# VHH binders against Imidazole glycerol phosphate synthase subunit hisH (hisH): the designs that were tried, part 6

Target 1, 214 residues: Imidazole glycerol phosphate synthase subunit hisH (hisH), of Cyanidium caldarium (Red alga) (q9tlq8)
Amino acid sequence: MKNIGIINCGMGNLHSVSNAISNIGFNPVIINASKDLVSFACSALVLPGVGSFDLAIDRLEKKNLIEPVKLWIQEDRPFVGICLGLQLLFEGSDEGSKPGLKIFNGYVSQFKHSLVKKVPHMGWNKLYFNRFNTIDNLVPHYFHYDLQPWAYFVHSYYIEPKDCYTFNTTSLTFYGKQKIVSSISYNNILATQFHPEKSGLFGLFILKRFLSSY

## First folded at step 1 (VHH)

Design g09 (framework vhh_gefurulimab)
Fold by ESMFold2-Fast, scan of step 1:
Structure g09 (fold): chain B 214 residues (1-214), chain A 121 residues (1-121)
Amino acid sequence: as target 1 above (214 residues)
Amino acid sequence: EVQLVESGGGLVKPGGSLRLSCAASGFTFSSYDAAWFRQAPGKEREFVSAIYTGGSTTYADSVKGRFTISRDNAKNSLYLQMNSLRAEDTAVYYCAAKIDYGDYELGFDYWGQGTLVTVSS
């Protein structure tokens, strides 16, 4: 059974993500320190979490995990970011002072009550899959055009990428008058704003499909 | 021939309970993830609950704590126990099944015809 490392940044969701990884046929191992990346022969890393961008960066810094995670990604090894884990891949948060992992250009912004009914964006919502880097921007053929996948969200912040054409594929969702980038893929990175571990069979499909490739 | 056949729908009063069943035939049900969806009049189909081959379950927020999904692989059956029913639960309920193809998954493989649940006084 392949080991999938789940990074403990102290921001929650370890139990539900660990259970999802176990249930789709992999062995979840919790990464609490850089030595754990050496001790466990991991096929992929998952960075979950909810809550504060700056607090997560601070906790990763104190665990000496910032550079090991960046090196993992720079080596093009498989990586999954979930919710806060997606957000941490960007340059920083508009409410914070700490730099993110800076894997992608852009920032994390807070929802404005003028554009959305309630904060957080909480509950099930539709996904619209688009390809970037193509003239047609076609929905991927692996999704039937009449099938509208739904996913579970709980977040108060959303990503604002500077260049959408950087990504191989992405998905969008709409909350109130706000357009949200709900997932991105780039090389061996999959990162979702929604929680695949809480998004039914579709969420488990996304995780298993990605992780089974490695 | 592959089939998913729902049953157990009907008319119930608010606060009542119903148990939906889905009978699978023509494929190895135990190898498939399974889910319940519903479609209310004038609305798009929405997710209700799922149960995966390993036994884990997930629920839409609107039904969490009121509905329970379960499966019986020996009987090739999927169930949805619905308690504390509300008028907004009125919908046609569909069961669906999906095999994991790794990189080539194309959504749900099989869908039932649906069973109507009406919650009214």
Scores: ipSAE 0.000, ipTM 0.117, lowest interface PAE 19.5, mean pLDDT 80

Design g10 (framework vhh_gefurulimab)
Fold by ESMFold2-Fast, scan of step 1:
Structure g10 (fold): chain B 214 residues (1-214), chain A 123 residues (1-123)
Amino acid sequence: as target 1 above (214 residues)
Amino acid sequence: EVQLVESGGGLVKPGGSLRLSCAASGSTFSDYAAAWFRQAPGKEREFVSAISGSGDTTYADSVKGRFTISRDNAKNSLYLQMNSLRAEDTAVYYCAAHPYEYTLWSDSTYDYWGQGTLVTVSS
């Protein structure tokens, strides 16, 4: 059974992510410190979390996990970012002062009440795939052509889609007048704004297909 | 990515008809959903109609039954047939596209835009 490391940044969702990984046939291993990355032979790392960007960075820094996680990604080893875990891959947050992992260019933005009716974006929402998006290849044809998959979101900050990662890298969702990056697939990274562990069979299917490729 | 160029705008009398065209270049248009938006002087851009890659259409309430959106992927073209035109239809009409197949109603969801074509409905 392959070991999948789940990074504990102290921001929650460890239980639901651990259960999802077990349910799809892998062995979840909680990574609490840099020594755990050396002690366990992990096939992939998962960075979950909900809440504050800066607080998560501060907690990862105090656990000495920032540099080991960056090195894991730089070595092109399989990595999954969930919700806050997607956001932490960017340069920083609009409201914050802490630098992110800086894997992707840009900053996490706060929802503006001029563009959305309610904050947070909470609940099920539709995913939109282009023909070049990697996630399109992880689901049956009918899910993206005749049936739009739905996924569960809960977030107050979002990533604005850009040309530099729109083709072959992103799926989108729409909340009010705001475009939101719902996932990024780049190299051996799968990062989702939605919670695959809370998104029914679709979420479990995406996670299983990605992790089974390693 | 696509580049979009509108044509077919002009002066028309109330009750008249006009057909707008949008020519796409740069990449395969059939991979894109497309839409028409319009903007009257001093107003925000408003949704008119959209068409998906599979041909599903949606219309703003103000144009339902009067306007018809269509596409010809072999010619990389989008069309808007406008019938029973009214003075309030006077606006610059914009062709827009996004790389996702599904129809979207918000202008913020479209990444590619033409420069617009003016439609004036006046007696």
Scores: ipSAE 0.000, ipTM 0.186, lowest interface PAE 12.1, mean pLDDT 81

Design g11 (framework vhh_gefurulimab)
Fold by ESMFold2-Fast, scan of step 1:
Structure g11 (fold): chain B 214 residues (1-214), chain A 123 residues (1-123)
Amino acid sequence: as target 1 above (214 residues)
Amino acid sequence: EVQLVESGGGLVKPGGSLRLSCAASGFTFSEYAAAWFRQAPGKEREFVSAIYSGGDTTYADSVKGRFTISRDNAKNSLYLQMNSLRAEDTAVYYCAAEYTVYWGDTVYTFDYWGQGTLVTVSS
């Protein structure tokens, strides 16, 4: 059974993510410090979290995990970012002062009440994939044409689609009048704004397909 | 600064041909999907054709087999070759670009729009 490291940035969702990883046939291990990456010999890392961008960066910095995580990604080792974990891959947040991991260019934006009626974006919503840019290893071919995937969201901040134009695969979701990036697939990175661990069989399927490739 | 500028519209007789062009500037056109829409007076704007960043195409049933969409990323340009034109093809034609295009022919939110070029098919 392969070890999948779940980074504890103190922002919640560790239990649900650990259960999802276990349910799809992997051994979840909690990463609290850089030494744990060596001790557990992980095949992939997962960065989950909900809430404050700056607080998560502060907590990762206090645990000395910023540079080890950046190095993991720069060495093209498998990485999954969930919700806040997707957002932390960017340069920073429009409402914050802390730099992100800076793996991707752009900033996390806050929902505007002129474009959406309620914040947070909470509940099930549809994923739209560009059929010609979707990677079959993440979503089976028939999902591109026959099915509209749904996933569970809970967030007050989002990534603007224009900031992701260089990625090989991206899905979008509409919330009110706002378009948001709901997932990114780039090299050995899978990053989702939705919570695959809370998105039923579809979410578990996406995680299993990505992690089974390694 | 971001612009889409259409050209090539004009008057043409039924059965004739016309080629529309759209010049993109101020963004990385090659990363965007691009589409043609049209609007006749008193009607809603309707989808005509789209070409994805990878080159795959889709067409509205009303134009399939008669129109051909193409792109030239080196020239930051989008084209629509219109053959076997009919009176009902008379409309203002708009170029549009979107970072990501959803599959199908449904009108959806595009990031950038041109100002349009008039095509009149009349005897």
Scores: ipSAE 0.000, ipTM 0.223, lowest interface PAE 10.6, mean pLDDT 82

Design g12 (framework vhh_gefurulimab)
Fold by ESMFold2-Fast, scan of step 1:
Structure g12 (fold): chain B 214 residues (1-214), chain A 124 residues (1-124)
Amino acid sequence: as target 1 above (214 residues)
Amino acid sequence: EVQLVESGGGLVKPGGSLRLSCAASGFTFSSYAAAWFRQAPGKEREFVSAISSGGSTTYADSVKGRFTISRDNAKNSLYLQMNSLRAEDTAVYYCAASTEYVIEGDYVYSMDYWGQGTLVTVSS
């Protein structure tokens, strides 16, 4: 069984992510400190979390995990970011002062009440895919003709990439008048704004397809 | 006025090479993603290659390793270098540009701007 490292940055969701990884046939290993990355032979890393961008960065810094995670990604080793974990890949948050991992260009922005009626965006929502990406690696052929799988969201902030959605995104969703990048697939990175561990069989399928590729 | 004008098409033998150019005018090309599509007689239009405003590229499996897309923002131009051409590459090639892609329903793509096309014929 392959080991999948789950980074504990103290921002929650470890139990549900760990259970999802076990359910799809992998061995979850909790990464609490930089030494754990040396101790465990992980095939992939998962960065989950909910809540504050700056707090997550602060906690990763205190655990000495910022540079090891950046090096993992720079070496093109498999990486999954979930919710806050997706957001941390960007340059920073518009509301905060801490720099992100800066893997992708762009910032994390707060929802505007002029565009959406309620914050957070909470609940199930439809995903829309673009075939300019390597969608066949993540989504089975039958989903290609009905591109509206549903996933579970809970977030008050969303990513605003500087580059075109077509090249760094696997899916979009819509909340009120706001367009949201709901997932990015790039090289050996899968990063989702939704919670695949809470998105039923579809979410588990996406995780299994990605992790089984390595 | 907004325009995309393709050039460089023509007749070439199998195994040959061609370089297509697309000149953009009337909009801020550097802020747009750009792509090449093609359509053979009696067939649907198909994606060939795309390049983001930031320079990231993607290719259809049928052309990967043979075609290279590039852009020159200072000249407001998009290029497609086509090598190892096959009879199956015969088509009208279209340049397209878009700032944002929205997909609804079944893989429906909408590009903001399209060129008029340039014919590429690969035969001996």
Scores: ipSAE 0.000, ipTM 0.143, lowest interface PAE 13.1, mean pLDDT 80

Design g13 (framework vhh_gefurulimab)
Fold by ESMFold2-Fast, scan of step 1:
Structure g13 (fold): chain B 214 residues (1-214), chain A 124 residues (1-124)
Amino acid sequence: as target 1 above (214 residues)
Amino acid sequence: EVQLVESGGGLVKPGGSLRLSCAASGRTFSDYAAAWFRQAPGKEREFVSAITWSGSTTYADSVKGRFTISRDNAKNSLYLQMNSLRAEDTAVYYCAADSSLYEFLTNPDEYDYWGQGTLVTVSS
């Protein structure tokens, strides 16, 4: 059974993500410090969380996890970002002062009241998949075209990538008049704005398919 | 973030062909719906053709079967291949990108980004 490291940045969702990873046949291990990355010999890392971008960066800094996580990604080792974990891959938040992990170009923005009636975006919503370069086996071909899987969202901020064609695969969703990038795939990175651990069989399928590839 | 520049317009005889190009900076046309609109002298802008992020295309009845919309993601460019041109196709052609809702692709008010236009004149 492979070890999957779940990074504890103190921003919640550890238990639901841990349970999902167990459910799909892997051994979840909680990463509280850089020592844990060496000790547990993880096959992949998962960065979950909800809430404030800057607060998550502050907490990762206090745990000395910023540089180890960046190095993991730079070494092209398997990485999953969930909700806040997707957002932290970018340069920063428009409302904040803390730099993100800067894996991808672009920023995190708050929903505009003029485009959406309620914040947060909370509930189930449709996913529309887009491919840029080649066939991405992470997304089964029967979810292409006219098939629209649904996923669970709960967020007040969304990513604005600068160069979307950099990604192998993206998915979009629509909330009011706002277009939302709901997931990205790039090399050995899967990052989702939705919560696959709360998105039924589809969410579990995406996690299992990604993690089973390594 | 997105800027659009059209090219390829000009004078052509009836029955001729032209290919219009639209180059984008910033995000790619494959991420969002993109469209061609045109405006003839003294008339309002009208829909010509659109392509969604998934590659689905739609055409105005007046151009269906004669025009083809396409994009090249590597070149970050949108194209309009215009065949069997008619005098009534004379107009300034505009590239548009980033519709808020794909079901309203024919509504110019739904597009966030616009090019400056390129003139197409069809005359004998």
Scores: ipSAE 0.000, ipTM 0.142, lowest interface PAE 16.1, mean pLDDT 81

Design g14 (framework vhh_gefurulimab)
Fold by ESMFold2-Fast, scan of step 1:
Structure g14 (fold): chain B 214 residues (1-214), chain A 123 residues (1-123)
Amino acid sequence: as target 1 above (214 residues)
Amino acid sequence: EVQLVESGGGLVKPGGSLRLSCAASGFTFSSYGAAWFRQAPGKEREFVSAISSGGSTTYADSVKGRFTISRDNAKNSLYLQMNSLRAEDTAVYYCAAESWEELYYSGSPYDYWGQGTLVTVSS
């Protein structure tokens, strides 16, 4: 059974992600410190979380996990970012002062009430997959049949699609008049704004496909 | 007036080739992504190929290796080179354009459509 490291930065959502990883046939191991990355011999890392960008960066710094996580990604080892975990891959937050992991260029923005009815964006919503940067290994059936899967969202901050065009942005979602990046697939990175662990069979399918050997 | 006008359709024998053209007018074509769709008699409209404003391409599995999409922004034109044609390729072919590159996703609505050009592959 392969170990999948789940990074605990104290920002929540750890239990549901751990259960999802277990349900799809892997062994979830909780990474509380850099030494745990060595001890558990993980096949992939998952960075979940909800809430504040700056608080998450502060907590990762205090646990000495910033540099080990950046090194993991730079070595092109499998990495999954969920919700806040997707956001932390960017340069920073427009509303904050702390630098992100800076894996991707661009900044996280807060929803504006002029463009959306309510904050947070909470509930099920459609994913529109990028025909130019398809993730055939992750979503082959949905792409081939033009099926639009739905996923579960709960967030107050988002990534503008315009800022992510130079990357392998794999899906977009519409919330009110706002367009949001709902997933990115780039090298051995899968990052989702939605919660695959809360997105039914589709969410579990995406996680299982990514984490399984191809 | 926004227009997409397809041309180059016709009758061709199996194994033959055709080149479809789509002429765009009334908008800044170079800022748009573009795609080819087709609809066979009695079937739903299906995706064939797409090209981003930056030139990245994608193809339906049924046409990979046989069809090539290209664009010429100076001429406001989109092309589809169709090789090794099969009877199953018989359809009306439609040109489509989308205003934002991020909206070239599966199931995304296309802003502009042409009227179509008929391709018939028969012996």
Scores: ipSAE 0.012, ipTM 0.293, lowest interface PAE 8.2, mean pLDDT 82

Design g15 (framework vhh_gefurulimab)
Fold by ESMFold2-Fast, scan of step 1:
Structure g15 (fold): chain B 214 residues (1-214), chain A 124 residues (1-124)
Amino acid sequence: as target 1 above (214 residues)
Amino acid sequence: EVQLVESGGGLVKPGGSLRLSCAASGFTLDYYAAAWFRQAPGKEREFVSAISSGGSTTYADSVKGRFTISRDNAKNSLYLQMNSLRAEDTAVYYCAAGPLFDYSWTQEDEYDYWGQGTLVTVSS
């Protein structure tokens, strides 16, 4: 029924995200160009992806999607960032020269072998939620009884927020000696470092709760 | 302007009591875990006590049973009630706050915001 736009930045995961959105009762539509945002009349946008920050920005630039996505977010329209999609909301990457969407202050950094045993951070890991931001509307009610969900991660880079860190951080995850911001909820933005489309019923629940709010 | 400001330090005799206060401004403390750390002259900074946004508390073994941490979210403030003070409690006391959870409460590098410190001297 409702169209959920999935932005194709050429960085993968379109199929699994489209399947997840269909599974929870929405109509996934692929956004390849800015005209598609108007044509499909989307209720929300999802920006998925894995891999290189700079490559994703370059591809979004070539598709003329940078400014339309920024305007969507500026107008407080519902937005989901997944993995790379979370990272692109920041100012840039430590190893890159391309600026991000600059929705949030801070940068994307590569894991250091001094702090973690293996790169990438790959597999299931626990989420520790901050009860005091809007995620309490998105967390399963069973978590109100101090249950901690697990989610699926696969990434070599992590976000280092600044300024809005305390109010935007929704959950944390610990990998080796590195603390990871694993999700952010701010206004009508939900952004996760984990892959809800690969995180079982919990991941689907989070997506369904967020998208059903609009 | 985000800041934490400690007050209530001073000179006290062994066996005495002091109540430290920490006032938060420019942000709402109730979204944060908060803690007290202390540093004695010539020593490293050490953990004293922490309190979660929900009111759960933890204490260093050296102060357990003598100190009580508390918060008042309506006043945007953190407190440390210090009883049965000893010479070894002499230190500069710092309040700290961060968007962290109980598994990291004792780690000073996990806190984002810090006060300037208030001196507590236990002597004579």
Scores: ipSAE 0.000, ipTM 0.151, lowest interface PAE 13.1, mean pLDDT 82

Design g16 (framework vhh_gefurulimab)
Fold by ESMFold2-Fast, scan of step 1:
Structure g16 (fold): chain B 214 residues (1-214), chain A 120 residues (1-120)
Amino acid sequence: as target 1 above (214 residues)
Amino acid sequence: EVQLVESGGGLVKPGGSLRLSCAASGFTFSSYSAAWFRQAPGKEREFVSAIYSGGSTTYADSVKGRFTISRDNAKNSLYLQMNSLRAEDTAVYYCAKLGEWDYIYSFDYWGQGTLVTVSS
C-alpha cells in the first residue's frame, strides 16, 4: 500500500484527510517534521489546513518544513494542496506579512463585502471545469448524465493567480458576485480551495484519480 | 433490466425521523456502490451520502451525525435513516447506482425519487 504523507502544519483537518486517504486505498502518514520525510517513503505529499495563512507559514517554518516542501515540489514530485494548502502555494496573503511558498505568482485576497453578503463562503457549491473554455479531463464529456460536480467550501480568502494561463486545468465557482478559482493543476500538483475529503464521492474521486496516477 | 425504486418519503415535522428505502433489481447489487442525492424545489441536485461495495460510508457535512446510510445485500436494498429533520432537508431524494470507482460520479442509473417534506 503506497504511503501518502500528510503535512501537519497545526492548522487542522488531519483526521478527515487521513480518513479520506485510507478510504481510497492508500496509507496515510503524518509528517510532523523534516525527519519524517526521510523516515517514510512517500509517493505524494498532501498539505491540508484551515485558517490563518501567516500562522500556517510560521508553523511550517518552526517545524523546518518550508524548504523540504519547496524542494519536493521543485523535484516535480506529486503534491496536493487543500484549502489553506492551495493558498500557501502563492506569493502571500492580504491577511499579513509572511511570504508564501511562492510556487505560483499571485496573492490571496479577502472577500469584499460589496461582492458577497456573508464571510466565510461556507457550504456546497457547483464546480465549473474549464481549460481555456473547454471541458477538463477530470470530467469526461462522454458521460450521458449532466451531473454538475459539487464540493464543500469553508473559506474567507480566495486566490488571485497572476499567471492562470500557465495551469493545465482550472475550475471555478461563484459566490455572490465573486468568481473563485476553486482548483488548479500544474504538472504533478493538484490544489483545491474546496475540501475533497468533505465533498462526498466527487472529492474522493478527484483524490483517488490524482494519487493513483503515481 | 436495471431498476432503482425509492420509497419511504412523506410529510414529517421538524425534529422528526424518516427512513428511506431503495429497492434494486436487474443487477448484482452487492458488487456496486450506491448513493443518495436530493433536490430541493428550484435547486440543483446535491450529494447526501454514499456506501461503497466494501461497506465504507461518506456523508455531506450538512447531514453528518443526523443521517445514516446502510445496505442489505441479501435484500438488494439501500436505506437512509434520517433523524433530527430540518425544514432545509425538504427535497426529492434519489438513489443512484454508481459505476466503477474511478468514475463514481458517472452514475449508471437513477431512481424516480421519493418526496420528503419537513414542515409543520
Scores: ipSAE 0.000, ipTM 0.114, lowest interface PAE 16.0, mean pLDDT 80

Design g17 (framework vhh_gefurulimab)
Fold by ESMFold2-Fast, scan of step 1:
Structure g17 (fold): chain B 214 residues (1-214), chain A 120 residues (1-120)
Amino acid sequence: as target 1 above (214 residues)
Amino acid sequence: EVQLVESGGGLVKPGGSLRLSCAASGFTFSDYWAAWFRQAPGKEREFVSAISSGGSTTYADSVKGRFTISRDNAKNSLYLQMNSLRAEDTAVYYCAAPDYYTGSFELDYWGQGTLVTVSS
């Protein structure tokens, strides 16, 4: 059974992600400190979380996990970011002061009431994938080009598609008049704004396919 | 208003070369990915090549090693260098770019096309 490291940044959702990893046939191990990355032979890292960008960065800094996570990604080791974990890969939040992991260019934006009916974006919504199946650099092969999947969202902040057109945005979702990045795949990174652990069999399929590749 | 204008098509013998150009107005290529597609007589439109705003490129298997996509952000232009042309490359070639405001990875803006004919 392969070990999948789940980073505990104290931002919640740890239990549901751990259960999903276990249910798809892997051994979830909780990463509470940098020493745990050395102690456990992990095949992949998962960064889950909900809530405040700046609070998550502060908590990761206090646990000495910022630089080890950056090094993991820089070494092209498999990495999954979920919800807040997707957002933390960017340069920062428009309303915050803490720098993100800066793996991707751009900033996390807050939904504007002029463009969306309610905040948060909460519930099931549709994923739109690039259907050009010969554009592997823009769409990862583990996503099905002919399927129109639905996934579960709960978030008040989003990533603009403009910030990701230069860097392998995998799917978009529409919420009111606002377009959001719903998932990114790049090299050995899978990052989702939706919660695959709460997105039924499709969410579990995506996690299992990604993690089984390593 | 976004406009894409292709040029550089023509009649060429097998083994020959052509360079296609696509000039954009109403948007800046440096902020967007862009692609070349082609449509041969009696066939569906097919993907040829794409380039991200960061310069990463992707090619259809049928053109790998023969075609090179490139961009010149200062000239707001996209190019397709076509080498070792074959009869099966005969098609109308289209430049395409996404509409950021419509909210899809689908390519919303298309040029008028430029005809490439490879014949001996």
Scores: ipSAE 0.000, ipTM 0.194, lowest interface PAE 11.4, mean pLDDT 80

Design g18 (framework vhh_gefurulimab)
Fold by ESMFold2-Fast, scan of step 1:
Structure g18 (fold): chain B 214 residues (1-214), chain A 120 residues (1-120)
Amino acid sequence: as target 1 above (214 residues)
Amino acid sequence: EVQLVESGGGLVKPGGSLRLSCAASGFTFSSYAAAWFRQAPGKEREFVSAIDTGGSTTYADSVKGRFTISRDNAKNSLYLQMNSLRAEDTAVYYCAATYDFWSGELPDYWGQGTLVTVSS
């Protein structure tokens, strides 16, 4: 059984993510410090979380996990970002002062009440997938789901990628007048704004398909 | 630098055919939906045809059955085969590319246009 490391950034959702990883046939291990990455010999890392961008960065810094996570990604080792975990891959929050992991260009912005009826974006919503050349970069086909994908969202912030067209695959979701990037695939990274651990069979399908590739 | 460069326009008689080409550079063309728009003298720019990243096509009612859009991602190129041309097809034709064309957003990138004149 492969070990899947779940990074504890103190921002919640560890239990639901751990349960989802177990349900799809992997062994979840909680990563509280860089030594845990060595001790558990993880096949992939998952960075979950909900809430404040800056608070998550601060907590990862205090746990000395920023550099180990960046090195993991730089070595093209499999990585999953969930909700806040997707957001942390970017340069920073427009309202914050802490730099993100800076894996991708762009920033995290708060929903504007002029564009959306209410905040947070909470509930089930549709995903529209753009597959960028299905053969190029040997991109995993785990996003090729037979039914219209619906996923569960709960967030007040969304990513504004500078170069979203350079990703292997992205999905879009429409909330009021706001277009959001709801997932990205790039090399060995899968990152979702929605919560696959709370998105029924579709969410479990993409997690299992991705993690089974390694 | 992002560029879309159209070619293949010209003068053609009613009932004739033309093939327009659009060469994309400076971005990953295969990641974008691509479209043709046209602007006739004294009119607003109108949608003609689109092709998404998966190859699915859409046509304006005025050109269905006469025009065919296609793409060649290996050549970073978009094409419009125009058959059974009418005087009403006279316009400057613009190549366009966008990540999110289906949402009704304006295209991210535009070409400079190529003139098609259908006249006796």
Scores: ipSAE 0.000, ipTM 0.121, lowest interface PAE 16.1, mean pLDDT 82

